# VH-VL binders against LON peptidase N-terminal domain and RING finger protein 1 (LONRF1): the designs that were tried, part 4

Target 1, 211 residues: LON peptidase N-terminal domain and RING finger protein 1 (LONRF1), of Homo sapiens (Human) (q17rb8r558to768)
Amino acid sequence: TAELSHLTKNVPIFVCTMAYPTVPCPLHVFEPRYRLMIRRSIQTGTKQFGMCVSDTQNSFADYGCMLQIRNVHFLPDGRSVVDTVGGKRFRVLKRGMKDGYCTADIEYLEDVKVENEDEIKNLRELHDLVYSQACSWFQNLRDRFRSQILQHFGSMPEREENLQAAPNGPAWCWWLLAVLPVDPRYQLSVLSMKSLKERLTKIQHILTYFS

## First folded at step 1 (VH-VL)

Design t01 (framework fv_tocilizumab)
Fold by ESMFold2-Fast, scan of step 1:
Structure t01 (fold): chain C 211 residues (1-211), chain A 122 residues (1-122), chain B 107 residues (1-107)
Amino acid sequence: as target 1 above (211 residues)
Amino acid sequence: QVQLQESGPGLVRPSQTLSLTCTVSGYSISSGYYWSWVRQPPGRGLEWIGYIYYSGSTTYNPSLKSRVTMLRDTSKNQFSLRLSSVTAADTAVYYCARDLYYDSSGYPFDYWGQGSLVTVSS
Amino acid sequence: DIQMTQSPSSLSASVGDRVTITCRASQDISNYLNWYQQKPGKAPKLLIYDASNLETGVPSRFSGSGSGTDFTFTISSLQPEDIATYYCQQYDNLPYTFGQGTKVEIK
């Protein structure tokens, strides 16, 4: 709790790529500012930092995802190899700077739970349909591209019986968004959604395009 | 329609890091394509260095993997190459190129940059 | 790594001649092979993809054939502007590998 309250103010931000809940995000870092940022995250014991994509107007996007450091290797050649996994999504409230890297005050995002029984049934039907489309899309890729995805992101997560058990919804949705070739603006808009139904609907539209 | 252009220092001292940037115009690097670096030592053949995918994931030639880093900057529509601990053997023309599209229709290197000569010398 | 062997290393031919270059892969690569033209001081240019498909804007005198391990590139009627080094490249498996190149000169 105390750690989490500290992690909402002056959070260090790595401005680079999209990150998603539960999805591995391995980083090869060369810039001195980011090596310093990562070292500090380890030294303070938080072992977390934010990841945001660049934005032409505001330096970096209004939404991002926290990355949890699992392992780090500082190489003699000046590179850092950082194994991370996506955690909570966030919205940026205030931007700052510290020793050459960006910081932000943030608020965490969670999906809004659907309470109505009929809506839950409809959500399960949509989920199962979109999951099947995702499996079909993945299996129809050339073996080379399927192997590349498996190596970098692992296997597509299995369907979850309770779609609302996790605060960010099913893990496979985020895995799929990480691998689909869509514009970062579109990825960012999906990351910012607090509705699983809207997220599944948007994923379905993408999949039908890449059928 | 797609144009790629390399930029960066043409002279690097032994043991230092070679750094090049590829600027892409007429097409978004965040599309479904992979983006690659390929080099060619003077008077020799072509060697693939590595690629970066639209998601930011990278794969490097095993012969160079310990020394190579590739990054992308989608706001500037650029991707970059860093090669550490250079020696005279790294003297080459460095090309950036558009690689495969993610699906079965893809084939690599339909567009190339003009190439940037990097000389490793004291 | 997949080794790509080109033959010949160089050739000299007259304008209008049929020129043939061969490329062999050390293992089956199906049809995942490209051919490139590189003129002195210039970047390589893609001519043929997927072993036999002509890239848009490339003259029809260029063609490719083959599958598996043995591939052929042909210029049906050599023109002065075809003086270049030609490379094959496999993309069935990583790392991508290139042939050593064939230098084509006019007599």
Scores: ipSAE 0.008, ipTM 0.533, lowest interface PAE 9.2, mean pLDDT 87

Design t02 (framework fv_tocilizumab)
Fold by ESMFold2-Fast, scan of step 1:
Structure t02 (fold): chain C 211 residues (1-211), chain A 122 residues (1-122), chain B 107 residues (1-107)
Amino acid sequence: as target 1 above (211 residues)
Amino acid sequence: QVQLQESGPGLVRPSQTLSLTCTVSGYSISSDYYWSWVRQPPGRGLEWIGYIYHSGSTTYNPSLKSRVTMLRDTSKNQFSLRLSSVTAADTAVYYCAREGYSSGWSDAFDIWGQGSLVTVSS
Amino acid sequence: DIQMTQSPSSLSASVGDRVTITCRASQSISSYLNWYQQKPGKAPKLLIYAASSLQSGVPSRFSGSGSGTDFTFTISSLQPEDIATYYCQQSYSYPLTFGQGTKVEIK
């Protein structure tokens, strides 16, 4: 649609941290440039902006995630507390600047749907196995670490009956990726994947490493 | 250099509320870490009271939970302890301390205030 | 609650002696154990974290070992400035709990 087309050109980019589909991303904003960016997102009615990690060669990474603004609380000291949640993933096509903050032309990422019945069966088996491993990993964490995760990210999402219903795959995968203590480079690699099978396989390898 | 400093009344009457403030310098309390209170009755050991996470979430020792409240004032870079309905058993040196950090999952009290003696007496 | 039992409650040793303090948890705490030094009238100071990791700036004569339920803290060559009470502390589960302390004195 026109709204979607508009959201792919000159998209404002907050360069800070990793963000993932469906995962909460609370932000404390003190820089005037980002306060302006957020105000503009609200005023234009999009209530969205992109989030990318920094990149030493290209200013910010080639992949990121849109953040949807849920609430904004402006503090008397000039800071803003912005409650956001991750939306669609994207690939950066072109970089730009506007009033001190970065912008990008982007294309949204969606998982490639598996259509073969045998491959869908194998994907379901892999999903159930990895989900079980994730549950075991989380349950075997000491109480304090588990409490810290629950405070920051909330509870792990439940399994979904249809693995391919959401364009980004099951929500629990992104929740888990956000809480696993892995380098942002590995997180960025997983974020960029268009294959649910490859994403589950990589998550499984990470979980096995921490077991 | 990160420093913590306790302040508040040194004498509290039985049944009143004990109130202490910890002023943090050299680091923002909203950036990371668990900001904790630990007490030590004269001649005895250490007892953890509770912490406030950099996000504002709190966790209290169950033995004290009904009487404890911790708050933060991010504009002053301070966090506080309120302990209600005090008795002579609450006489102790009260320390504020920094514990752990979310990014590294370190779980030790690495920086302590100098301690503030609070005597509960009529 | 996880109970931390520390022994001995006090000890007296000579300068240059090897001093060992033990700490036992009422359940497994993996390696989530810290050791603190407290001198009279002062706040506790972190010496060892994660059972065996030496805190930056702490002399190498201090060391820790153990996992699960049994832990030891060692001063390889006791110095006069090491006179203090030493505490173990588990960070595995809420509420955080400390041992009762070991008072180290010089003969």
Scores: ipSAE 0.005, ipTM 0.513, lowest interface PAE 10.6, mean pLDDT 87

Design t03 (framework fv_tocilizumab)
Fold by ESMFold2-Fast, scan of step 1:
Parts: C-alpha cells; structure tokens; sequence
Structure t03 (fold): chain C 211 residues (1-211), chain A 119 residues (1-119), chain B 107 residues (1-107)
C-alpha cells in the first residue's frame, strides 16, 4: 500500500510533461537544477516531487501530478535516469522558486465518491463500454506504435472490480490518457476532473474522435 | 493514404528568410501527431529542425532555435517552416515528416524540396 | 546532444552478400533507435523501429539488433534494389539525432 504524501507547501515542481496517477513516468534529467531537486527529494525522505506542463506565459499549469521516485541513477556525465510513478493529482495554489527550480503550494485532488446504487450501476456500465472502446483503439494501432507504447508505459492495466477504491479512479483511464495523441490542454482538463463519470465521458469522446 | 508534399522557392539569397510549406492530405494536421521538418545538405546526413504539435505548440532543435519558426494553417491543412538569416550552410533538401508522438519515429515523409542559398 | 556514429561510412558488396552496418550512441539510449533506408533521389523510408522490429511491408532480409550504445543493422542477402544510404536515428532524447549514414553500393 502506498503511503500518502503530506507535502503541500513549497513542493518542488519539475516543469516538463503531463503525469498521471499510477502511470510510470521515466525521466532523463540533464539540468543541474532538477538533479539537485531530485537529490533533495531523496535526502529529505519524501522521494516525491510535482510534475506540471509549461504554460504559454513561461510558467506552469494550474494542475499537475506528484511523481514518486522508485529508482534513480546519477551518472558522472551529468545525466540522471529516474524511474517515477504518478501519485496524487494536485491544484496549484501559489507559485515560487528555489535554487533555480519552481515550487508550489498545492491542494490534492480526489474523485467525488458516488454513493447511490443506481448511479454506481450506471457508472460501471459506462466504464465497461469505454474500456472496450479503449481496447479496440489500442488493438487497431499499427504494431509499431503498440510496441512503442508497451516499451514506454507498460501494458494497459486490467479492469478493477471496485471502480471507486482508488481516490483517482481506475488505473487504465490514466494509462490511456498518457498514450492518446491528445493536446496537453485536453489532457490537463481531464486530469483536473473530480468526477469519474465526467472523466469516462471525456475519454469516450476522445476515443470516438480518433476512431 | 497520408501524403506530405513540400513547396516553396528553390533559391534563396543569403541573409533572407527561407520559407517552405508542407501540404498534408489524408489526415487533418489539427487531429493529431507531431509535424516535423528534417533537412539534408548535399552529400551529408539528416538533421532534425523541429516540430509543430497538432495543437500549434512548437519545439525546435537548439542549434537552430533562434532562426526557426513553424506555423500551421488548419484551413489549408498545411504547416510551414521559416528559417531566418540564411547562409550557404543552409543549402539542403528539406523534408516534412510526420511523427506519432514526441518520442516516436517518422513514418511518413514528403519527397523533399531542394533549397539552394546563393546570390 | 546524443551523437550517433555509423560504421562503415561506405561499403561495396555483391548481390547475395550479407551486409552489416553498426551504429554507436554516445550514451545509453536503451532500444530507442530506428533505421532508415534512403535510395538515391528519394526520401528516407523507415525499415526498423525500436532497434529490432521490422516495419510492415519491409522485406525479411532486413534486421536489427542491439541495445544501450551498440546497434547492428543487417541485410542477409543483398539485392540490387538495396542500393541506398542507411541511417540510424535515436529518439531517446531531443533533439532527435541521426548517424552520418552508410552508403551501400554493388560491385
């Protein structure tokens, strides 16, 4: 079981790409500022930092995802190879800087749990439909693109029996969002959602668009 | 079904701006993929110039970044390259190419357009 | 930038010969390497992706192997239509970089 992060103030932010709950995010880091940030994360015992995409104003997006460091290799040539996995999503409350890298005060996001039995049944039906559409989309990709996705992101997660057991919903939704050829603005929109139903509906629309 | 075709002047004078357009058929450039420019000087190897993402976001090779601009015209299904302050070293065949993600290979290429920088 | 070095720069072989080209990366790129064929006067064509996977429609005489920093491209039985320059390309990190090319000729 993963331990929850209590880090919410002056969180170090790697400004680079989208990250998603449960999805591997391997990083190749050359910049001294980020190597320092990663080393500090390890030394303080948090072993986590935030990941946000850049925005058009030389800043970073209002939403992001925490990355948990699993393994790190610091190479003498200045390269760092960092295996991370996505954790909790967050909303940015305040931006700052520390020793050349960005920081933020953040608020963690969790999906709003659906309690009504009929709504849960409808949610499961929507989930199963969209999962089938996702499988169809992936299977219809050229072998080359499937192999590449498997290499970078691993295999598509299997269905989960309890759709609301995880605070961020089923892992396959995030894996799919990571691999779909969608503009970061749409990915960011989905990342910011607190409704599994809304997220599944949006993913369904994206899949239909690429079908 | 996807085809890419370069067009633009074959001769550009030193210090001027090189302008090339890639016309895409069989796929909408605003629907997905990274749309790239790659060049090849006569008798030499390939050099990636940059890409424009289907959203309009651009990334350029650091060696050329100060001189490169890429734009898209979604109404014509085209994307373009502008390279400023050209010299004889910019003489090359310029290819447009499609990549499926920032980290995936180029699967469709245009036929190439030779640009000579000469007075 | 990651530097890609090919060997040899050129070679001449007879029809039916086994041809081997090597590509070396200046740093570990895992298997994030592609091979392209460029016939005289034409655009490059993808032959091999992810170091060892044959692109659809490409003849089985072409193959790739290797990982990390050292990669090999092989034509098991050279045909006249294989006269071309072959390029390796890494996509582990931006900017994408290519080898200098290996020119394959028939004698």
Amino acid sequence: as target 1 above (211 residues)
Amino acid sequence: QVQLQESGPGLVRPSQTLSLTCTVSGYSISSGYYWSWVRQPPGRGLEWIGYIYYSGSTTYNPSLKSRVTMLRDTSKNQFSLRLSSVTAADTAVYYCARGDYEWLPFDYWGQGSLVTVSS
Amino acid sequence: DIQMTQSPSSLSASVGDRVTITCRASQDISNYLNWYQQKPGKAPKLLIYDASNLETGVPSRFSGSGSGTDFTFTISSLQPEDIATYYCQQYDNLPYTFGQGTKVEIK
Scores: ipSAE 0.000, ipTM 0.415, lowest interface PAE 17.5, mean pLDDT 85

Design t04 (framework fv_tocilizumab)
Fold by ESMFold2-Fast, scan of step 1:
Structure t04 (fold): chain C 211 residues (1-211), chain A 125 residues (1-125), chain B 107 residues (1-107)
Amino acid sequence: as target 1 above (211 residues)
Amino acid sequence: QVQLQESGPGLVRPSQTLSLTCTVSGYSISSDYYWSWVRQPPGRGLEWIGYIYHSGSTTYNPSLKSRVTMLRDTSKNQFSLRLSSVTAADTAVYYCARESYDFWSGYSEYYMDVWGQGSLVTVSS
Amino acid sequence: DIQMTQSPSSLSASVGDRVTITCRASQSISSYLNWYQQKPGKAPKLLIYAASSLQSGVPSRFSGSGSGTDFTFTISSLQPEDIATYYCQQSYSYPLTFGQGTKVEIK
């Protein structure tokens, strides 16, 4: 709709790190261009901007995640502390520039819903299996790494009764992807998926590799 | 504990292919991380050539991409560099290195923590 | 490509002196900056990663600071074994790029 048109065209892009739906992403912003970007986001009322990792070929990656601003502290030394949380995923359609920061025209991604009851049952079984593997992996980590993860990302989200209630699937999948020791290029591949089954399968493969 | 060691011919003729192998001990190259090549011409600075990820996917420096190929041999725990159509400008010490990462803090941090001793390759007629 | 510029290109200092090297990126790289030490005839050795994190086993006299485009590497009390060339390297974007190096010599 009209209100959302400004959230898909000339969207400001913070080129830095991976971001995921529902996952906190606290930022320390020093650069004047990004401080300007964040201030504009607040002043326009959108309170959102895109986050993408850098890319050798195209300045920044073809997929990213919107960050929703929860809180901002502008410090006297020129630093900004920005508490954000991941929102909708997107695909980049067109790249641009504005006042020193990148912009993009984007298309939001949503998981394709499974409608067949037998397929939903199979998806639930896969989900429960992978969730159990994730819990086991996390509990078997060295105390130092487990404590570090809890401090930075919080506890793993609980299982959801309806796996397809959220357009991006269960929150724990994204929490896990953020904490697993995998490369942003691999994380980017998972972020771009529109199938919960494919995402769970890939996560399962990663967990098997690190178990 | 983890060690990397380069091997291959120290002399290559112009227009031919430079071939080097990195043997890794103490860690499986198929388990994790990026396995990189970095070169240093005599008396000059460091230039990143590219890497091969533990999965086999590769990323090369655009300045060298048309001439570079990297491969893994997981059975020997080795990865290799092939640089085609060499010239005198390719004379350098070639290092293999492991690029490790850490993102527990909500950031992805990347750094080359283990390096081979380096192998001098001279391109001469 | 992100260009990394180091200053100075070379310096001479006395044992016990505080040595400072700076590194500037052509665009913001957040804190994705590493520092390596290379002694003559040897491979580079990682000293600092993520702009300010000291690598395990590296003496505490080495430190790093900065973010965005401007970074500083410091040796608080120069030792004879610190004679080397020091390189900054950005890990923000591919291709990975290094500064031109700073040669540290003892007077």
Scores: ipSAE 0.000, ipTM 0.437, lowest interface PAE 10.7, mean pLDDT 87

Design t05 (framework fv_tocilizumab)
Fold by ESMFold2-Fast, scan of step 1:
Structure t05 (fold): chain C 211 residues (1-211), chain A 121 residues (1-121), chain B 107 residues (1-107)
Amino acid sequence: as target 1 above (211 residues)
Amino acid sequence: QVQLQESGPGLVRPSQTLSLTCTVSGYSISSGYYWSWVRQPPGRGLEWIGYIYYSGSTTYNPSLKSRVTMLRDTSKNQFSLRLSSVTAADTAVYYCARVEYGDYEGWFDPWGQGSLVTVSS
Amino acid sequence: DIQMTQSPSSLSASVGDRVTITCRASQDISNYLNWYQQKPGKAPKLLIYDASNLETGVPSRFSGSGSGTDFTFTISSLQPEDIATYYCQQYDNLPYTFGQGTKVEIK
């Protein structure tokens, strides 16, 4: 536990794509700077690095998600596949560079827990409504698109009995955000939220737009 | 931080199987890296024998493949080398070593201290 | 297999001298080459990885250069503790192969 608590300064950043808590993010790595970055993360024992999308003003976005290295596979063409899974979300405080790759000082994001019983009941009702809407959207996709999603992201996670057990909220929210055909600015907005209610409301809005 | 140490018989008779164990401390062998064996005959250079990936898959030097087996014991944090049908040519210091991995794995660090195995009657 | 050839096989130099060892690969290995130091009776120690990157804790007098098939290892000012055999090793392709070694002695 102590080993992970100080991974907030000079964190290595892979600038590429959106990443989300609990969602698999397989990476095809061949650039020398990123090979070095990944080797260092394994060598130091942290086995994780940050992932951010590119940003024209600031090099990369103000919010991202940590990726935890699960496995490394080598391809016949010399490219390696790094199997990762999304971990904690973060906000970027300061940008830097090391040996050709970006670094950042970060602060981790966690959802603010709702303690009031009436608010928890309302949150559950919103959750169940949005989950049902998400299931309907996915089941009504053409077979080809549904098959592509299942191949790349796996199946939609089941509903969780305790909506606030995980610091980032239910896993299905992040799976859905990864598969919805929305602009990165909307994805980044949802990733930055610290309220499960706000996140569910925004997801509901997106789903309604595609209905 | 991470340390490797070889153990096993220092004397093996011709035609028998050479068996060595590498004990790893400071890192779990099931958590990452390739775990390798390299040998050095007295007064000669280094020869890579093979390695075992942290998932359990093995790759052996083609020159030795028919005689080599590597296994891991994750409960003891150990990996082992078995080399069958030994001859005097297999007399060498045997090192275990960790191999850095990523896109193009291939440097050895850290190394064990080495264990001399003599093949004689 | 990729053949690695070192030159010279041995050398003797004085403390403070610049020492240069070369390593040649039988085919293009890009920059996938490492250098190790082996002192008498000890395990090899990684000094340089990826042709030119100095391992943490290794003195700056050691350096590496080259790419493709021709590589150079240099000790800018030889010290008594540098008495050792030095090996190059390629990792472009399996099996991993080492040079035959260069023995460095003090005069």
Scores: ipSAE 0.000, ipTM 0.414, lowest interface PAE 19.1, mean pLDDT 86

Design t06 (framework fv_tocilizumab)
Fold by ESMFold2-Fast, scan of step 1:
Structure t06 (fold): chain C 211 residues (1-211), chain A 124 residues (1-124), chain B 107 residues (1-107)
Amino acid sequence: as target 1 above (211 residues)
Amino acid sequence: QVQLQESGPGLVRPSQTLSLTCTVSGYSISSDYYWSWVRQPPGRGLEWIGYIYHSGSTTYNPSLKSRVTMLRDTSKNQFSLRLSSVTAADTAVYYCARDSEILTGYYPDYFDYWGQGSLVTVSS
Amino acid sequence: DIQMTQSPSSLSASVGDRVTITCRASQSISSYLNWYQQKPGKAPKLLIYAASSLQSGVPSRFSGSGSGTDFTFTISSLQPEDIATYYCQQSYSYPLTFGQGTKVEIK
């Protein structure tokens, strides 16, 4: 709705982990400040908040991802179990505080669309190659790790016919980044990219390293 | 702080069902991690029985799979073990344990918190 | 199933001695090996994970090394509180399996 279209100022920020577009991010909320933040998100009807990793003590990264609240279960002991899914990516413009939790003014990120026919063809070829490498990597994982990925993140998304239909690119790229065992600084770098080609290239590099 | 505690009958007759409950405090079983049972016969080594994931999905040791059921009760923050058709060979100390989250980027796969253990004797 | 074999099954050493325990997997498990300490009447306690990573709060005299099929656990200077049985455990494949244990006693 219209309320969500202007969620760019004083956005509540949960400082915890990486989140990615379309990827489930189940949260266990213990801290009173975050329980208050989530209750406010529900009461105002936005049902969204930002997720960023910490950068230094009492600070957070310049890039993050919005989380959409799908369900919430409040426990009698004051804890909350929050089922969320990743939405739009953002860049942090200004940092703030509210009642113990961080806030930010943000701008949303979208991939830059490739228009040239030859470049689109090359992008498709790169995409198909990297997707095949990803499938091979996943199938060749040890059984325990593979089964736990399936339970936590679900199955790998199917290839999309139009690579540039979604503003964040194909869903499978984000699913894969969530499960790849890479340095958090590298994950943050990839999240901040506005080029699908650059993202696919970096994913390919990681997959090659682990093969 | 995370704590696990086993509870249940300490004596079970042969052919009956062994039933144990693990109560977890300081962490919710419905949000994350794998919750496991591990047993140890008196004077012997450790044997993994199986795990239950926060979604309710289970994986059991093939040697015990036909006799094992694990369930979770998210309202009580508990998970349980049922082992059917017990014999003297099932006499052991039974531990519940939290299995680490593999998906933190470094593949940490270990049991980081354990209950104190509950001795179950199978005898007539 | 992956079989884990420890050696020796027991050892006695003096305070201050260097103690070494080995663990062998029946197939390659890369670095997916953990070491646990179990004191009499207590639950196991994680000491080392991923073959060589020291768990937070564990004394630096404990260390692990190895990859593939052959792994070593070392106590550089044995202390009285180290009297325990030590278990290796592979996390490479289901079912999870443990070694038979090595009992460490002080002379």
Scores: ipSAE 0.011, ipTM 0.517, lowest interface PAE 9.0, mean pLDDT 86

Design t07 (framework fv_tocilizumab)
Fold by ESMFold2-Fast, scan of step 1:
Structure t07 (fold): chain C 211 residues (1-211), chain A 121 residues (1-121), chain B 107 residues (1-107)
Amino acid sequence: as target 1 above (211 residues)
Amino acid sequence: QVQLQESGPGLVRPSQTLSLTCTVSGYSISSGYYWSWVRQPPGRGLEWIGYIYYSGSTTYNPSLKSRVTMLRDTSKNQFSLRLSSVTAADTAVYYCARHEDYGSGSYFDYWGQGSLVTVSS
Amino acid sequence: DIQMTQSPSSLSASVGDRVTITCRASQDISNYLNWYQQKPGKAPKLLIYDASNLETGVPSRFSGSGSGTDFTFTISSLQPEDIATYYCQQYDNLPYTFGQGTKVEIK
């Protein structure tokens, strides 16, 4: 946790897929460059690295999410099985390279807290509405699709009592974004948002498209 | 009700570009799912080539990535495969197929009939 | 890439026999494996998804089991129409990969 404050320069980046706060991201790592990256993260004690989706050729997206290593198994055949969970979101400031893998200088993102009591009430109302829409969308999927999502991502997280307790907002928003069948452009747009209200509004629009 | 059908030249010269189109009926390709190409050389197994997401985003098998392009034409409800610099090793039956519209995909539930493409002089 | 290895490459059995095919993944893929049937000149057809779930409309004589790296596909009582090549396929990681196939023939 305290070690996160110094992990902003030359952060190792795994260029692969979208990652989201609180969402598990199990990885099967076979490439030597990434096995080295994971080993270094463990040896330095940070146990974290960045995850970004590919953008153009050797570059990667301007936004990503840190992955916290929970468990690692280095197998005799040279591959690694890495259990991770999404942590802080970040914006990429500078791109680099180290021993075959990408690196970045980053700035962590946090939601801007709403302080006004009336605005907090409106946010709760929007949250509850969108959560209900998300539950309806999920329950109205064919049994096959629901079973598949449950197998891959687990159950939708429950509503949280305090919407602003976490710097990234409610966990269910990120679970939903991981399971919604949307273009990485929309996923990146939502990941980059600093407003819970904007994020809930965008999620609502996506849900409406699929209803 | 959902049907996929491949079309395109059955013979391609070495070094040229193989082009195939998949026409989908019974479902709009822009409404969901991943739309893939899978090939099968004569007497051999299946090889996944790549997919195009219903939004237009593409992902290709790294072994073929430098030679593959996939496009969609939502007005005709079609998606296509272009494979450049072909050799005899690219001779195969090419299938288009649909798979689930979430995460990394799950399974191929509808397939086209397959189109044999022979690469020869 | 995850490599999928099937055994046997081919087998011959009599109508009514129990037929078993195995599929091995080069790494742990949990239950993220499907089985397809392909008859000569036709496209593959999904039979089993997520290692053990029977696709709608597929006869109950077909079944799948296993998790991790070792998977089994079984035909409890072989019928003449089951003559085909069977393929396993993993979807734990991109690229999607298939086994080399197992050809099932009648003696």
Scores: ipSAE 0.000, ipTM 0.416, lowest interface PAE 17.0, mean pLDDT 85

Design t08 (framework fv_tocilizumab)
Fold by ESMFold2-Fast, scan of step 1:
Structure t08 (fold): chain C 211 residues (1-211), chain A 124 residues (1-124), chain B 107 residues (1-107)
Amino acid sequence: as target 1 above (211 residues)
Amino acid sequence: QVQLQESGPGLVRPSQTLSLTCTVSGYSISSDYYWSWVRQPPGRGLEWIGYIYHSGSTTYNPSLKSRVTMLRDTSKNQFSLRLSSVTAADTAVYYCARTGEYYDTSGLDAFDIWGQGSLVTVSS
Amino acid sequence: DIQMTQSPSSLSASVGDRVTITCRASQSISSYLNWYQQKPGKAPKLLIYAASSLQSGVPSRFSGSGSGTDFTFTISSLQPEDIATYYCQQSYSYPLTFGQGTKVEIK
């Protein structure tokens, strides 16, 4: 267990866009407050921070995703190019501020594992069906949209042998949620789910709507 | 207020490389949008050359792809066009333009802000 | 490449007239069509995006409609300042392509 695995208090929050487990999230940072946040993250060795969308009621949403810094380029004019990837999902418990940027006390989210043998079999069947539908949807997209998805998010992840090995479920589900043309509030709702079956079912409904 | 302004030589000799720079003010080219070049030969219509994503990734019109290079200079808030092996057919007004970021099916790739245009004549 | 064909290539109308320009795509582009106005010696100006959405600051006399392959751009009451060439542009597939333009003149 690494010490930083328990980073849950006064977590720095970048209020900007949706982020998802395992999905790349490249950031171009020009605001002084966020440049400071990123420098502190690197200097303290945490190399991670939270990402939440804005919210009219509470300044930022109740759910978000941690971003892990993979690479950073600080430019002479003060801009930063930050290559990040999504990590653990979280729920916001308490909001705060530090030197102009938001902070939060958080609780990490994990999927509830299915233990029943028949339910696991049914989950595999649902997964395989929805994955096939996702592949078909992506390959049948117009070439411009497909090219822009590849530039922004990378390629669709491969299927995983064990659906419940990762605490957030299969990586391809999150990649697909990032690229599907659905309202951000709906995306936030799906991000908050603790059931892989519920997530696959909702993804299937979206894909069916667009077929 | 966001403004785009083209600059570069107005005369290029055949077989040489056409080089243009677009200076952006009021907005950082590294923060959002695709940044485009569009040309218009005298008395003719518009042709999209290509664009550079705010991350530096490029997409070029296949008809020009072998001759086109687009680069960013984030320290000067500029992006540039290089078009090699020019001929008289490359004589045109060259526009730089800001293009809506498109990463979902609702994206539009509309050119919402344009430079004033720079006439480049390819002649001996 | 998706070919965009505009009709007519040019037209002359009187102030106050309803002007209609059509744009046809060689394949379905859903609603991913934009319209631009270009006055002599100036850069194009975005008027309509997503086939029917009016760009901020553009007069309400300009409108767009259509989906799939057939699109229409309308000026409900032509004004002297509307003398320009109008271009459609598809945003469905690479490369981004424009129609050949429709020149609108006043009689």
Scores: ipSAE 0.000, ipTM 0.459, lowest interface PAE 14.1, mean pLDDT 85

